# VHH binders against q9xw16: the designs that were tried, part 87

Target 1, 132 residues: q9xw16
Amino acid sequence: MSGWNAYIDTMTAAAPSIKRCAIVGAADGSVWARTEADNVFKASEEELKTFVALFNDVTQVPAKGADIEGVHYVVPRTEESLIFGKKENTGFFAVKTKSAVLIAVYEGPNEVAAQVRKAVESMQTYLNNAGY

## First folded at step 6 (VHH)

Design s77 (framework vhh_6fv0_2)
Fold by ESMFold2-Fast, scan of step 6:
Structure s77 (fold): chain B 132 residues (1-132), chain A 119 residues (1-119)
Amino acid sequence: as target 1 above (132 residues)
Amino acid sequence: QVQLQESGGGLVQPGGSLRLSCAASGFTFSDYWMYWVRQAPEKGLEWVSTINTGGGSTYYKDSVKGRFTVSRDNAKNTLYLQMNSLKPEDAAQYYCARDLPPPRPGDYRGQGTQVTVSS
């Protein structure tokens, strides 16, 4: 296993409703680790570069939405370092740390969404404390 | 020289318990997240558990939640895995590993300790 894959495995274990997820560089969207095989995270380099740039001014995101894996999500609101979106029965949570952006795509109802958010925010806290 | 040495494996009946230890040397143990991985005969490497630098945050593979507890003692440079209610599917070679953030290459694993679960 590569080093960052342990963090991916940790997030998916914390919230089994995560279908796909990735850890990417906050500055450029470069992929550090992502889910693979049947759960491969499919976003292109160009899409991820565009996505991480949304954290430069999260207040603009609800007006435009966000694109992940070629899917356009409605973003109902944002928080300081958090962007989340919905598209019917799917959704995502993305959080920014000092050096990284964590992206988790999930399927399920609102109760499932709460678990996914908690998992992603827990990892955000731990990576920030580790200097990332 | 990074060194990790696992111990504590053995033969146990289903429902039994074992405590694995991982002695670390050659690096500042308290600066690294650590994890346990396992490999069953003729199977791939499987992630089991993760623990952060301070030991206050732990994560587990779904099939071991509630049965396994990871912990660490930074003063002793030692990582632990307490395994309770062991099942036949837990039988594997268990390894501890140091998690290395990109772009630096590699993961560092020790020689492993064998866990066998049978009646």
Scores: ipSAE 0.013, ipTM 0.235, lowest interface PAE 8.8, mean pLDDT 83

Design s78 (framework vhh_6fv0_2)
Fold by ESMFold2-Fast, scan of step 6:
Structure s78 (fold): chain B 132 residues (1-132), chain A 119 residues (1-119)
Amino acid sequence: as target 1 above (132 residues)
Amino acid sequence: QVQLQESGGGLVQPGGSLRLSCAASGFTFSDYWMYWVRQAPEKGLEWVSTINTGGGSTYYKDSVKGRFTVSRDNAKNTLYLQMNSLKPEDAAQYYCARDLPPPRLGDYRGQGTQVTVSS
């Protein structure tokens, strides 16, 4: 593998409440890296292609929500490069860079969510600075 | 030992073309994403392009998009950068680099190859 698996490891080490995560291509949703084994990120190629297309117009997302790993999440609001959602005690943060979308699925309360968001946004900044 | 050897630089007129090569040894080339980076005199290291393991996904600095094409030949352990429509601002020492775990960008880079663009 490429060094992309280490980016997954970096995010999960920074926010231990991340249950599953992936780095996918922004243009097509192709998987560059994802968590594996007991914590495998289970989204299909078709679902990821649909998901990354949401970043083409994030203003439409709160009305419809978003699907990740076959789970429908309520999306309360979006920012230009950020979509996040909630489903009971689980949630996700997804951020777009120039070439990638980072998706992290987590479990826990709002305090945990804040840590996950920081981890994902830190990686977003790093990848943008690296030209991705 | 991990080694990267760049070649193909030279002097061209504005609007000209060059093809850079990077010969890799000492590691399994086909397992790594690869980068091209450049450094002009008195400037910092600047990312130019990235290519994934299979060569199917490529990424470019905005200012070179449409003019530069990165490719790789895994059977030859070689990375390429085709540079067309060269501009004076493209003049720099060009390096190839192996992808490394975050937060680093390309600690395994070679000696570089000089690109000069002048009228």
Scores: ipSAE 0.005, ipTM 0.185, lowest interface PAE 10.9, mean pLDDT 82

Design s79 (framework vhh_6fv0_2)
Fold by ESMFold2-Fast, scan of step 6:
Structure s79 (fold): chain B 132 residues (1-132), chain A 119 residues (1-119)
Amino acid sequence: as target 1 above (132 residues)
Amino acid sequence: QVQLQESGGGLVQPGGSLRLSCAASGFTFSDYWMYWVRQAPEKGLEWVSTINTGGGSTYYKDSVKGRFTVSRDNAKNTLYLQMNSLKPEDAAQYYCARDLPPPRYGDYRGQGTQVTVSS
């Protein structure tokens, strides 16, 4: 198996409330690693290409929302290199590094969301420091 | 600039042990996840083990779990692979590699160290 799956395992171990997770190329949305089987991350190539393009101008995202795995999320606000969304009791955090986008889908209340955000931001920092 | 130098290979009998080392230079070793990969005759490059930046998270190919242990010493810029209970199927050229996103996986690696298991 790909060594990039070890990064997926690290994030899900740090935040067990992550239900599905992926690491994709920032330029094209190509999948480098993702959760599989019962936790398979189901986004299509075209959806991911559209999604990573949102990081070209994050200020436009709150007006339109974001689609992941065919689910439309309300995006209340964005930060530099961070898009997050909510739909009822589910949500996601997506962070951009130099060459990758990390996407984590979770379920649970705001306390869980904070743990998931911390896990993906820690990985973002690591990958940026490693030149990715 | 960037260099990886493997050592510690050799000839052992089945059930024997070897400890491989990988000396890294030319980059900030502590910022990178590291891999051990191997290539047996007539086979492609296969992943063996991965270790994260701090050494607290390790991952192994199923067939080596319980027998191999990967570790690192960031102060010495050195990666290790302790191999116990060696089997003939473990015979291969072993390489360390710096973590690279696909499709560059394996593009940067050292010259390798040969492991032979026979009697």
Scores: ipSAE 0.005, ipTM 0.205, lowest interface PAE 11.4, mean pLDDT 83

Design s8 (framework vhh_6fv0_2)
Fold by ESMFold2-Fast, scan of step 6:
Structure s8 (fold): chain B 132 residues (1-132), chain A 119 residues (1-119)
Amino acid sequence: as target 1 above (132 residues)
Amino acid sequence: QVQLQESGGGLVQPGGSLRLSCAASGFTFSDYWMYWVRQAPEKGLEWVSTINTGGGSTYYKDSVKGRFTVSRDNAKNTLYLQMNSLKPEDAAQYYCAKGRLPPYGSDYRGQGTQVTVSS
């Protein structure tokens, strides 16, 4: 599939420490595109439906954390349309656009996390401006 | 109740053109990305094209780029696929879908519309 995969490729090129990522529907968590093969994004449809619903009120998320690919992440804080979490040297950034949620799972120290966040937020801005 | 109804298929000679339509009901059509997928005999479902909510962004399978054009009319709740320069390899049952790209359990409602390419 080359449609939405171009956005996946753009994010992973911008931040090579992204291990897995996906673009999912904001309304239902349906997968539009994800990394495949050796770096397959493994979240179930039910987990993603639960995850995207967190954006209905991001202020509740730090108290409970978030689950992605069966891994529970501590969410230290949220920003408007941004949820991020950490578990040891692994973490994620998830951002909501008008129609989508972008999720990137990475591995590495804080310097790596900053690059991943920048890549995900740049894509969020681009997609919002494109009407997604 | 979500309903998708495809039409416009038929028999065409190689190099010919067809325009497919998909009438949507039971959901707010303008809130969803829409897709065209196809299935040839003895083959699995293949993604063909995607269009965003406003119609300004379109995506295509590599083998149909430059020949197929997806569009939508949100006022009529209708999705279209204009198919030009048809090849024998394009012969398939064509379905419209909402939600995610295949193979992720997309809603492929309706009976589809059959496209046959033969002399």
Scores: ipSAE 0.006, ipTM 0.167, lowest interface PAE 12.2, mean pLDDT 81

Design s80 (framework vhh_6fv0_2)
Fold by ESMFold2-Fast, scan of step 6:
Structure s80 (fold): chain B 132 residues (1-132), chain A 119 residues (1-119)
Amino acid sequence: as target 1 above (132 residues)
Amino acid sequence: QVQLQESGGGLVQPGGSLRLSCAASGFTFSDYWMYWVRQAPEKGLEWVSTINTGGGSTYYKDSVKGRFTVSRDNAKNTLYLQMNSLKPEDAAQYYCARDLPPPRVGDYRGQGTQVTVSS
């Protein structure tokens, strides 16, 4: 168990519609913490390394989409430190801090998505302020 | 010495209101996310609400959303939980807790404050 598990628990508590999430290193996609057991975040190390590299040029992502847990998501647009995607009733928000990438996979309609985005952006701000 | 002291609990009728307070000392309160948890007899700890450092972002357990409001006063080192439209299901011992930044693990809780709702 890592100290970072507390932040996974905080995000999941803040937005109960988050089904799976992870905090990974921005440079290499190494997992710092992720949801476990029945809610295990299933992305491989190779997939995560590829995913975090998308933040090197987010403008290319909407044309190609993004893959998380072997699922291909349509990415309608990106911001400098934010990638989000949708596939049917599922979606994700991923935000980059100085040293980390936070990824949250959720299920539900667009109103649920707003709560999930708020949760990951709040954690992004907290970690940036803490030097991460 | 980190200390958290809850107060404001009591007996209330269904539909009533209570305001809980959590007085913090021994740390820089404004640097930490804070949250409320509760525990009813024979139940595990249940998360209720979270608030970020500045108070601008708040989160709630689905069953309390719209009825409870968390807030904080960083100048007074105090966390609050305004509880409206209380239900018998809300009866529990309520605790405040401090979230710890990585790489530290764990949180600090006080002794709690009891909320009883007559049914």
Scores: ipSAE 0.005, ipTM 0.164, lowest interface PAE 9.8, mean pLDDT 82

Design s81 (framework vhh_6fv0_2)
Fold by ESMFold2-Fast, scan of step 6:
Structure s81 (fold): chain B 132 residues (1-132), chain A 119 residues (1-119)
Amino acid sequence: as target 1 above (132 residues)
Amino acid sequence: QVQLQESGGGLVQPGGSLRLSCAASGFTFSDYWMYWVRQAPEKGLEWVSVINTGGGSTYYKDSVKGRFTVSRDNAKNTLYLQMNSLKPEDAAQYYCARDLPPPREGDYRGQGTQVTVSS
């Protein structure tokens, strides 16, 4: 195995509550890798371009929320390189590195969210250390 | 020159245990996530476990979770896979692999060590 798909596999294995995820370019939202088949991450490149631009000023996001895969999420707060959202029993974590944005959509209560966040942040740290 | 050398494979009965080792050289081992991957004779490569740079985060395929434990010793540049409760389906050639920085394609894998599980 090689390439970006290995990182998708790593994140989904770390947090089985992740239903769909993707790694996209921070500058343009271009897809580098995503879950496929029955778990395909369905966001268009136009939607992803809009989404990654949110990292230019994360402080504005809680007032508006965020859209991923055509679903509008309430964003309760943000951190410098982290946007997360909630909608009923689903949620997402998105983190920015120098060159990438990692997005993981999960299902489950707040108890599983901590595991998803840990998986995404571990990958963020690895990619930053690798120069991405 | 990146080199990875696996060892520790062998023949074991169902329910038995083996410990695999991977000796790494030619790169800064502590800077890379490491994988254990396996391949049965007529199947593709399947990853089974991943470990981060410091060893504090480990990940497993569902089929091996609770039975396999990956660890690393950065001072010795060595990766380990402790395999317990082995099943016939675990029989394969096992390789260690260095994570490749994306988007580059290629293999930094050793020659492998064979695991056979039979009565």
Scores: ipSAE 0.005, ipTM 0.224, lowest interface PAE 10.6, mean pLDDT 83

Design s82 (framework vhh_6fv0_2)
Fold by ESMFold2-Fast, scan of step 6:
Structure s82 (fold): chain B 132 residues (1-132), chain A 119 residues (1-119)
Amino acid sequence: as target 1 above (132 residues)
Amino acid sequence: QVQLQESGGGLVQPGGSLRLSCAASGFTFSDYWMYWVRQAPEKGLEWVSIINTGGGSTYYKDSVKGRFTVSRDNAKNTLYLQMNSLKPEDAAQYYCARDLPPPREGDYRGQGTQVTVSS
């Protein structure tokens, strides 16, 4: 399909260490686009609804952590529109725009984490400027 | 008022080449990332190439990587797509755009230019 899948492709091209990612509605966690096939983003609609609600008050997230694809991540701290977590060699970055939440799951050391964060934040800026 | 005018399409045999052009007006061309998107009959819009404001960063869909090259001339407000080794699956209406196509519709684009690949 065309549409939001083009944004998924853009993010994964910018940061090859992204293993799975999705763009979901900020209000309800509905999936607009996600990686498919061998790298399918596996989070359920219910899990995503719970996850996007974390952005209503990110200051409470470090105390509880966050669940993505049935995996519990430690969240060391948050920023106003950014939640990130780590579990062993796997991690994620999630950013909120006006109407969307971008979630990218990656594998690798801190050097690749920085690249993934940059890619996700660049897309966040682009979508905010485009009115999303 | 944003205006985009594509040209350069046509009929080629498999393995042939075409160069598409897009003349932009009504906005400061050098301030915008530009995109080539295409739509085959009875299929949705898909992007094939992306170029940043200065032309130093380019991205391609895997199916066209190595065969297509996007470029721009900011002094002429013109975007280009060099298409080599064309395949039947590349046949589509090609559009230049200032934005990627979201689920409902992409940002403003021109009338497009038709690319047909057949023997």
Scores: ipSAE 0.006, ipTM 0.214, lowest interface PAE 9.8, mean pLDDT 83

Design s83 (framework vhh_6fv0_2)
Fold by ESMFold2-Fast, scan of step 6:
Structure s83 (fold): chain B 132 residues (1-132), chain A 119 residues (1-119)
Amino acid sequence: as target 1 above (132 residues)
Amino acid sequence: QVQLQESGGGLVQPGGSLRLSCAASGFTFSDYWMYWVRQAPEKGLEWVSTINTGGGDTYYKDSVKGRFTVSRDNAKNTLYLQMNSLKPEDAAQYYCARDLPPPREGDYRGQGTQVTVSS
């Protein structure tokens, strides 16, 4: 187990509606930690490399959408360090820190989405304060 | 040199209690989130609990919620895990750990402290 798996566990404990999540390198999309077994995060290395590059110009993302785990999500809007998307009853929140991108995929209504966003943003704040 | 030293383990009967301690040195303890992990025979490491820098936010593995309480004393550089209503499934080597990136350092946890629950 890597040291980073404890952050995955903390985030999923804070928001149980997260079905799958990962922490990846901001520069290259390399996986530092991800959920495994029954809720394994399945994005390929090439898909993650493409995904983290979206943070280089988030203003283009709403026009194109985003792909995670082979699923195409509609991205209604972005913020400087936040990309989120929705597809029917599923959605994701992805936030960038200095060195990492956190991605959480969830299922449920908008009330669930708010809890997932808070968990992801709390972890983003923690990692930025820790120098990551 | 970062050092973490666990203590407080032992043999307990089902339903019993133990309090684990982790003495930290070599870093500014109050600046780091801390966590407890455990490893039972033939199992991988399992996360048990996390505590933030100030001790106000705590998180637990579902199977230990309501039974375990993590706390910290930043003045003493010490992390604690109060374990109540212990079950045979809780038997494991318990380790404390500091927030670390993907492993480049083998010393991120101490030797651990053994918890045995007699059925």
Scores: ipSAE 0.006, ipTM 0.268, lowest interface PAE 9.6, mean pLDDT 82

Design s84 (framework vhh_6fv0_2)
Fold by ESMFold2-Fast, scan of step 6:
Structure s84 (fold): chain B 132 residues (1-132), chain A 119 residues (1-119)
Amino acid sequence: as target 1 above (132 residues)
Amino acid sequence: QVQLQESGGGLVQPGGSLRLSCAASGFTFSDYWMYWVRQAPEKGLEWVSTINTGGGETYYKDSVKGRFTVSRDNAKNTLYLQMNSLKPEDAAQYYCARDLPPPREGDYRGQGTQVTVSS
């Protein structure tokens, strides 16, 4: 396993409702680490490249939504470094750092969303402070 | 230069306790999240715990939750890991780290401290 997998482990330990997650390059969507095996994050390279490009202008995202793992999510609103979406019982939070994008997919009601967001934003803060 | 120095390891019986320390120097300790990682003989490096800059937010590997507690004293530039109810599976060389892999110049873990758990 790569060294970046320790970051994945940290996020999933903080929010057990995270079903799948990944850390990808902000410039190209290249996968640095992702969940595997029974909880594999299965987005294609092409999809991730398209997804990270959304951070170039997040204001356009609510009008068109976002695709992750072949699933189209409704994006109700965005913040400069945050995109989140919902589709039925599934949701995601994605945050951008200087050089990375963190994506966490969760399942469950809105009660668990706050903990997932907190875990992802905590890791975003760490990576920004570390120069990533 | 960044320096991290672990101590406090030793031999304990299953169910015993140890407290590990990590003395940090060469950087502003209070500006960094800190990590404990471990490596058993002939095994890969395994993340154990994370603590944020202020010490109020902590994260743990599932198998150590409820048994291990990470803490820090920013005034003393020291990181701690209190290990209770130790199991044979916890036997490893324990390292503190300023950053997780991939490595960065000056961010490498210290020399480590050995924890052995046997009857």
Scores: ipSAE 0.006, ipTM 0.223, lowest interface PAE 9.6, mean pLDDT 82

Design s85 (framework vhh_6fv0_2)
Fold by ESMFold2-Fast, scan of step 6:
Structure s85 (fold): chain B 132 residues (1-132), chain A 119 residues (1-119)
Amino acid sequence: as target 1 above (132 residues)
Amino acid sequence: QVQLQESGGGLVQPGGSLRLSCAASGFTFSDYWMYWVRQAPEKGLEWVSTINTGGGSTYYKDSVKGRFTVSRDNAKNTLYLQMNSLKPEDAAQYYCARDVPPPREGDYRGQGTQVTVSS
């Protein structure tokens, strides 16, 4: 059994530095799957609704930053389907597919960030090709 | 043991309709996103449609939008693809698949059902 949880497991296996992650609906931020228990992704439904709306105009995000799990992240720059942020020793990568947004929160230096980004972008490519 | 069994294929004239079925067993069907893929030797493997666990969200290849409708009956562990206004380009072996992690894509694909569109 796994549904969307299998994709969470695939991302965390590919990049063990991912501390928490989720796959949410692009239109409304509804949670399809997320890490649970000791690694629970703690963002509220209202926060996620606000977050996915950032993809409507990513060019505005660097000026404002982004909030995930009640933490405000500095967003240095964005790409068309990618928002990433950093705050001290933590960071996140969020990518948009046709119907989903993947969010991965990690801890560590820039080398760790690069591995997390690759894992998230690989999943983005797979889901887009699968029609999601 | 995960099993998927496609049926409902056949020969139709252009503009005709077919309804494909996929009977699932060996797993909790209602927990999984499902999709249809097709393969004709000239086209290679193509994704056709995807449906979420509850059936409320559906996604389609651009060339089949408005003509094909995917649906599911979780009580019967069955996935459907209603194909209307069939074109010669739709002729292919059709397979259903359970949503799986990328390293295992295709592991739960069934044996397929052939669709032929002939004048």
Scores: ipSAE 0.007, ipTM 0.173, lowest interface PAE 10.1, mean pLDDT 81

Design s86 (framework vhh_6fv0_2)
Fold by ESMFold2-Fast, scan of step 6:
Parts: structure tokens; C-alpha cells; sequence
Structure s86 (fold): chain B 132 residues (1-132), chain A 119 residues (1-119)
């Protein structure tokens, strides 16, 4: 392993409601690290390539939603470097840095969502400051 | 330009200890996660340990847990690896590396320091 698993561990420790997460390359969606074993992040390479391309123009995303792990999420709106989605009791937050996209899938109500968003945005700030 | 300089390797008996150092320059050391990798002559590069920017989070290869401790001194721009209870399987060239996204090969890796474990 490349050491990127340490960032996964940091995010899941900060927000235990994260069920699965990954760090992928912003240019191609290549997986740098992801949760494993019982909570393995199962997105395909093709799905991730499509997903990271959404950050090229986030304003188009609310009209069509986003797919992660074969699940279609409604995206109510986007921010400049943030895409988030909802489907019933599940959701995700994805943030883009200079070189990476962090994706966290969670389960729970809005209070849980706020904690997850905080965790991924903290990591986004950290990685941007580190030049990623 | 980015420079990393390892030191502290040497010959040690099984069960012995060594402390490796990595002096960093040419970048803001405190902004980067750092890691140690090693390479034995008959094997590929192998990840050993990672440490976050502040030194509060550390991660280890399973076979070195409890024996190796990574640490850093941001005021001195230096990364350390304390190696205890050394085994013959730990013999390798040890390199420090500045964290970088895969798939880049060896970017910002130092020259390395040799660790030999022999009676």
C-alpha cells in the first residue's frame, strides 16, 4: 500500500457514520485508497471515471444526479468543489482537491450528514494545503 | 528542489536496534505526510510506515507493528524510524519519501540507508 489508507482511517475515525469511502484521482478516477473487507467501497473503474468528470462542470449535476456503487443518488444542488447526494436513509459527500476526489458514503439522518460533511471538508482542506 | 537524505543504517545482530533519520529540504516539511519504504535485493519496494503532518497518527506494515516506531520533528525538518527487535527479514535499503498520489514512481524519494541484520 501507498500510505493513502491513512487518510481513509482519519476520515472514518472523525465520522464513524461513514459506511464506505475512497480517495480517487481527480483526472481519471483511479483508486488511491478505499475502505476494505466488510465495508469495501465497490464502485467500478468506469463509474469512478464518469463520477470525477462531473467536477468539470458541477452545475450540470443536479439535473441528472450521480451514480456511486451502482446506486443512483439525487443531487439537490452543488457547490464549487462539492457534490452531495441523497437516497432515502443513505447519502454521500464528494469533494475535489487539486489532484484528488474524496468520496464518503454514509447512512443516517441529517445530523449524521453534517458530521460526515465536516470530516470530508476537513480532509479536503488538509490535502489542498499539502499540494494535492 | 526537493531533497531527502537518509542516515542511521548499519549492521546489527538479530534482536538489535537501529534508529534511522531522514533530513528534508526544499519544501515545507510540516505540510506533508511522510513515509518509509524499503527494498531488499530480491524483492520489490515495500511500504513500512506512514506518519501524518503533526505526528499524531502513525500507520505500520503488519510485520513491523510493535517493533518499529515512526516519528517526526517538524522544527528540525527530520523524520525518524526507531527499529527494535530487528529480524533478518528486515534487512533492506530503507528510503524516506514525501507523500504523493499514485501512480508516480519514486518521486521525492531519498538515496536510502542500508540495514543489514546478521550474526
Amino acid sequence: as target 1 above (132 residues)
Amino acid sequence: QVQLQESGGGLVQPGGSLRLSCAASGFTFSDYWMYWVRQAPEKGLEWVSTINTGGGSTYYKDSVKGRFTVSRDNAKNTLYLQMNSLKPEDAAQYYCARDYPPPREGDYRGQGTQVTVSS
Scores: ipSAE 0.005, ipTM 0.182, lowest interface PAE 12.7, mean pLDDT 83

Design s87 (framework vhh_6fv0_2)
Fold by ESMFold2-Fast, scan of step 6:
Structure s87 (fold): chain B 132 residues (1-132), chain A 119 residues (1-119)
Amino acid sequence: as target 1 above (132 residues)
Amino acid sequence: QVQLQESGGGLVQPGGSLRLSCAASGFTFSDYWMYWVRQAPEKGLEWVSTINTGGGSTYYKDSVKGRFTVSRDNAKNTLYLQMNSLKPEDAAQYYCARDLPPGREGDYRGQGTQVTVSS
């Protein structure tokens, strides 16, 4: 059992509009925990390796967008440790900690997106303070 | 050495209440998020509740929302789970756990405390 599944459950409880979620290694994109069954996070290991490498230079991302679960998202802007994408009424937030990347895919309008971002950033703060 | 010791389980009737405790030692309790998990006979481990370092943020499995309350006392290095309106489906061995990232030396989990709900 990993403690990481509790973080997945914590984020989805804080923001019920999260449809799929994962915690992956920042260095290699290896999956530490993800949603399963009816809400399984489907990104391949190869896609995740590519995705986490975007945090090495986030300034390049808005020009090209980002792919998660085979879906191409427009990335309107980035912050040093945050990449977010939008496609119609779906989107994602991805935040980097010292050793992890948290990815949450959601569905809903901007009001819902704000709640999802808050949940993901709250977890980012906790993990950074814990040295992860 | 890290230790987690659960207590407070027992036999109750449906609709009854129990308060579980988890005494922690061997680490700085206030630095870690804590969570409760449970395992029913012949079933997998199931997450129940999570509490952040200060106790101000709590999260629950959908089926226990409104019935269970997690809390902590950092001065006493103790985690609690107040369980109200217990249902037969809540019968399980309950464990407290300290969260740790993968690749660190073993996640610490206590020996557990048994909760039986019988009418």
Scores: ipSAE 0.000, ipTM 0.190, lowest interface PAE 13.4, mean pLDDT 83

Design s88 (framework vhh_6fv0_2)
Fold by ESMFold2-Fast, scan of step 6:
Structure s88 (fold): chain B 132 residues (1-132), chain A 119 residues (1-119)
Amino acid sequence: as target 1 above (132 residues)
Amino acid sequence: QVQLQESGGGLVQPGGSLRLSCAASGFTFSDYWMYWVRQAPEKGLEWVSTINTGGGSTYYKDSVKGRFTVSRDNAKNTLYLQMNSLKPEDAAQYYCARGPPPLYRGDYRGQGTQVTVSS
C-alpha cells in the first residue's frame, strides 16, 4: 500500500514552493508523515499538540498568532478548517480534515501562496472523501 | 516504555466471530487515536479500522464495514475489535497500533494475534 509519505509527495509536487510539510493527527498532533532529510519538518510533539488544539476554536487564533517549528507566525484571519500565517518571506497553510491536520510551510512572495493553499485544500478534500 | 499486547485470535469457520483485545501500557492511552491493521500471508500491511481518543468516531476499511466494530475502554487502557461474519479473506495477523499505516517512524505496533478462517 502507498504510505502516508506518498500524500506529502503529491502535495509538494503540486506546489514546489512548499519547503516542509506534515500530516498529523487532528486529535493529538501525532505525526503520520513529514518531509525528511534536507527538508525535515522540525515541530516538537508538544508544539503539534498545541497547534492542532487551535482548531477547537479558530476565532481565538488571529489575536495570538501560531507557532510552528519554533517560529511565531502572524495569523491575519481563520476559516472553520483553515489556519494560515506569515512571517517575513515564510508562511504556512494548515487545514483540518475529519482525522488529520495538514501543515505546509512555504517560502516565497505572496504570489506563490495561492498555489500552496490550492495543493493543501485539494488534499484536504481527498482525505475527507476517503474518511480521514 | 510503550507496549501493545494483542490477544483473542484463533481458528474460526467462515461466518464465525472473534473478539480481539489490545492491552496498552507505557503511555497515556486516552490521548491517542488507535488503529487496527492486519497482514495476510504474502501481503503487505493493511489498514482495518481507526478509533478516536474518546471512541465516538470510528472508521473502517470498506470490506469490513458492517461486520467489524472497533471500540475502546480508556479506564482499562484496552482497544477491542469485534469481528463478525468472518470470511477467508480476513485471515491475517492482526495488530493494534499507535499510529496510522504505514506506521511512520516512532509509531508502535504489538506482536499481533493470528486469525485463521478455515474448516
Scores: ipSAE 0.013, ipTM 0.177, lowest interface PAE 8.0, mean pLDDT 84

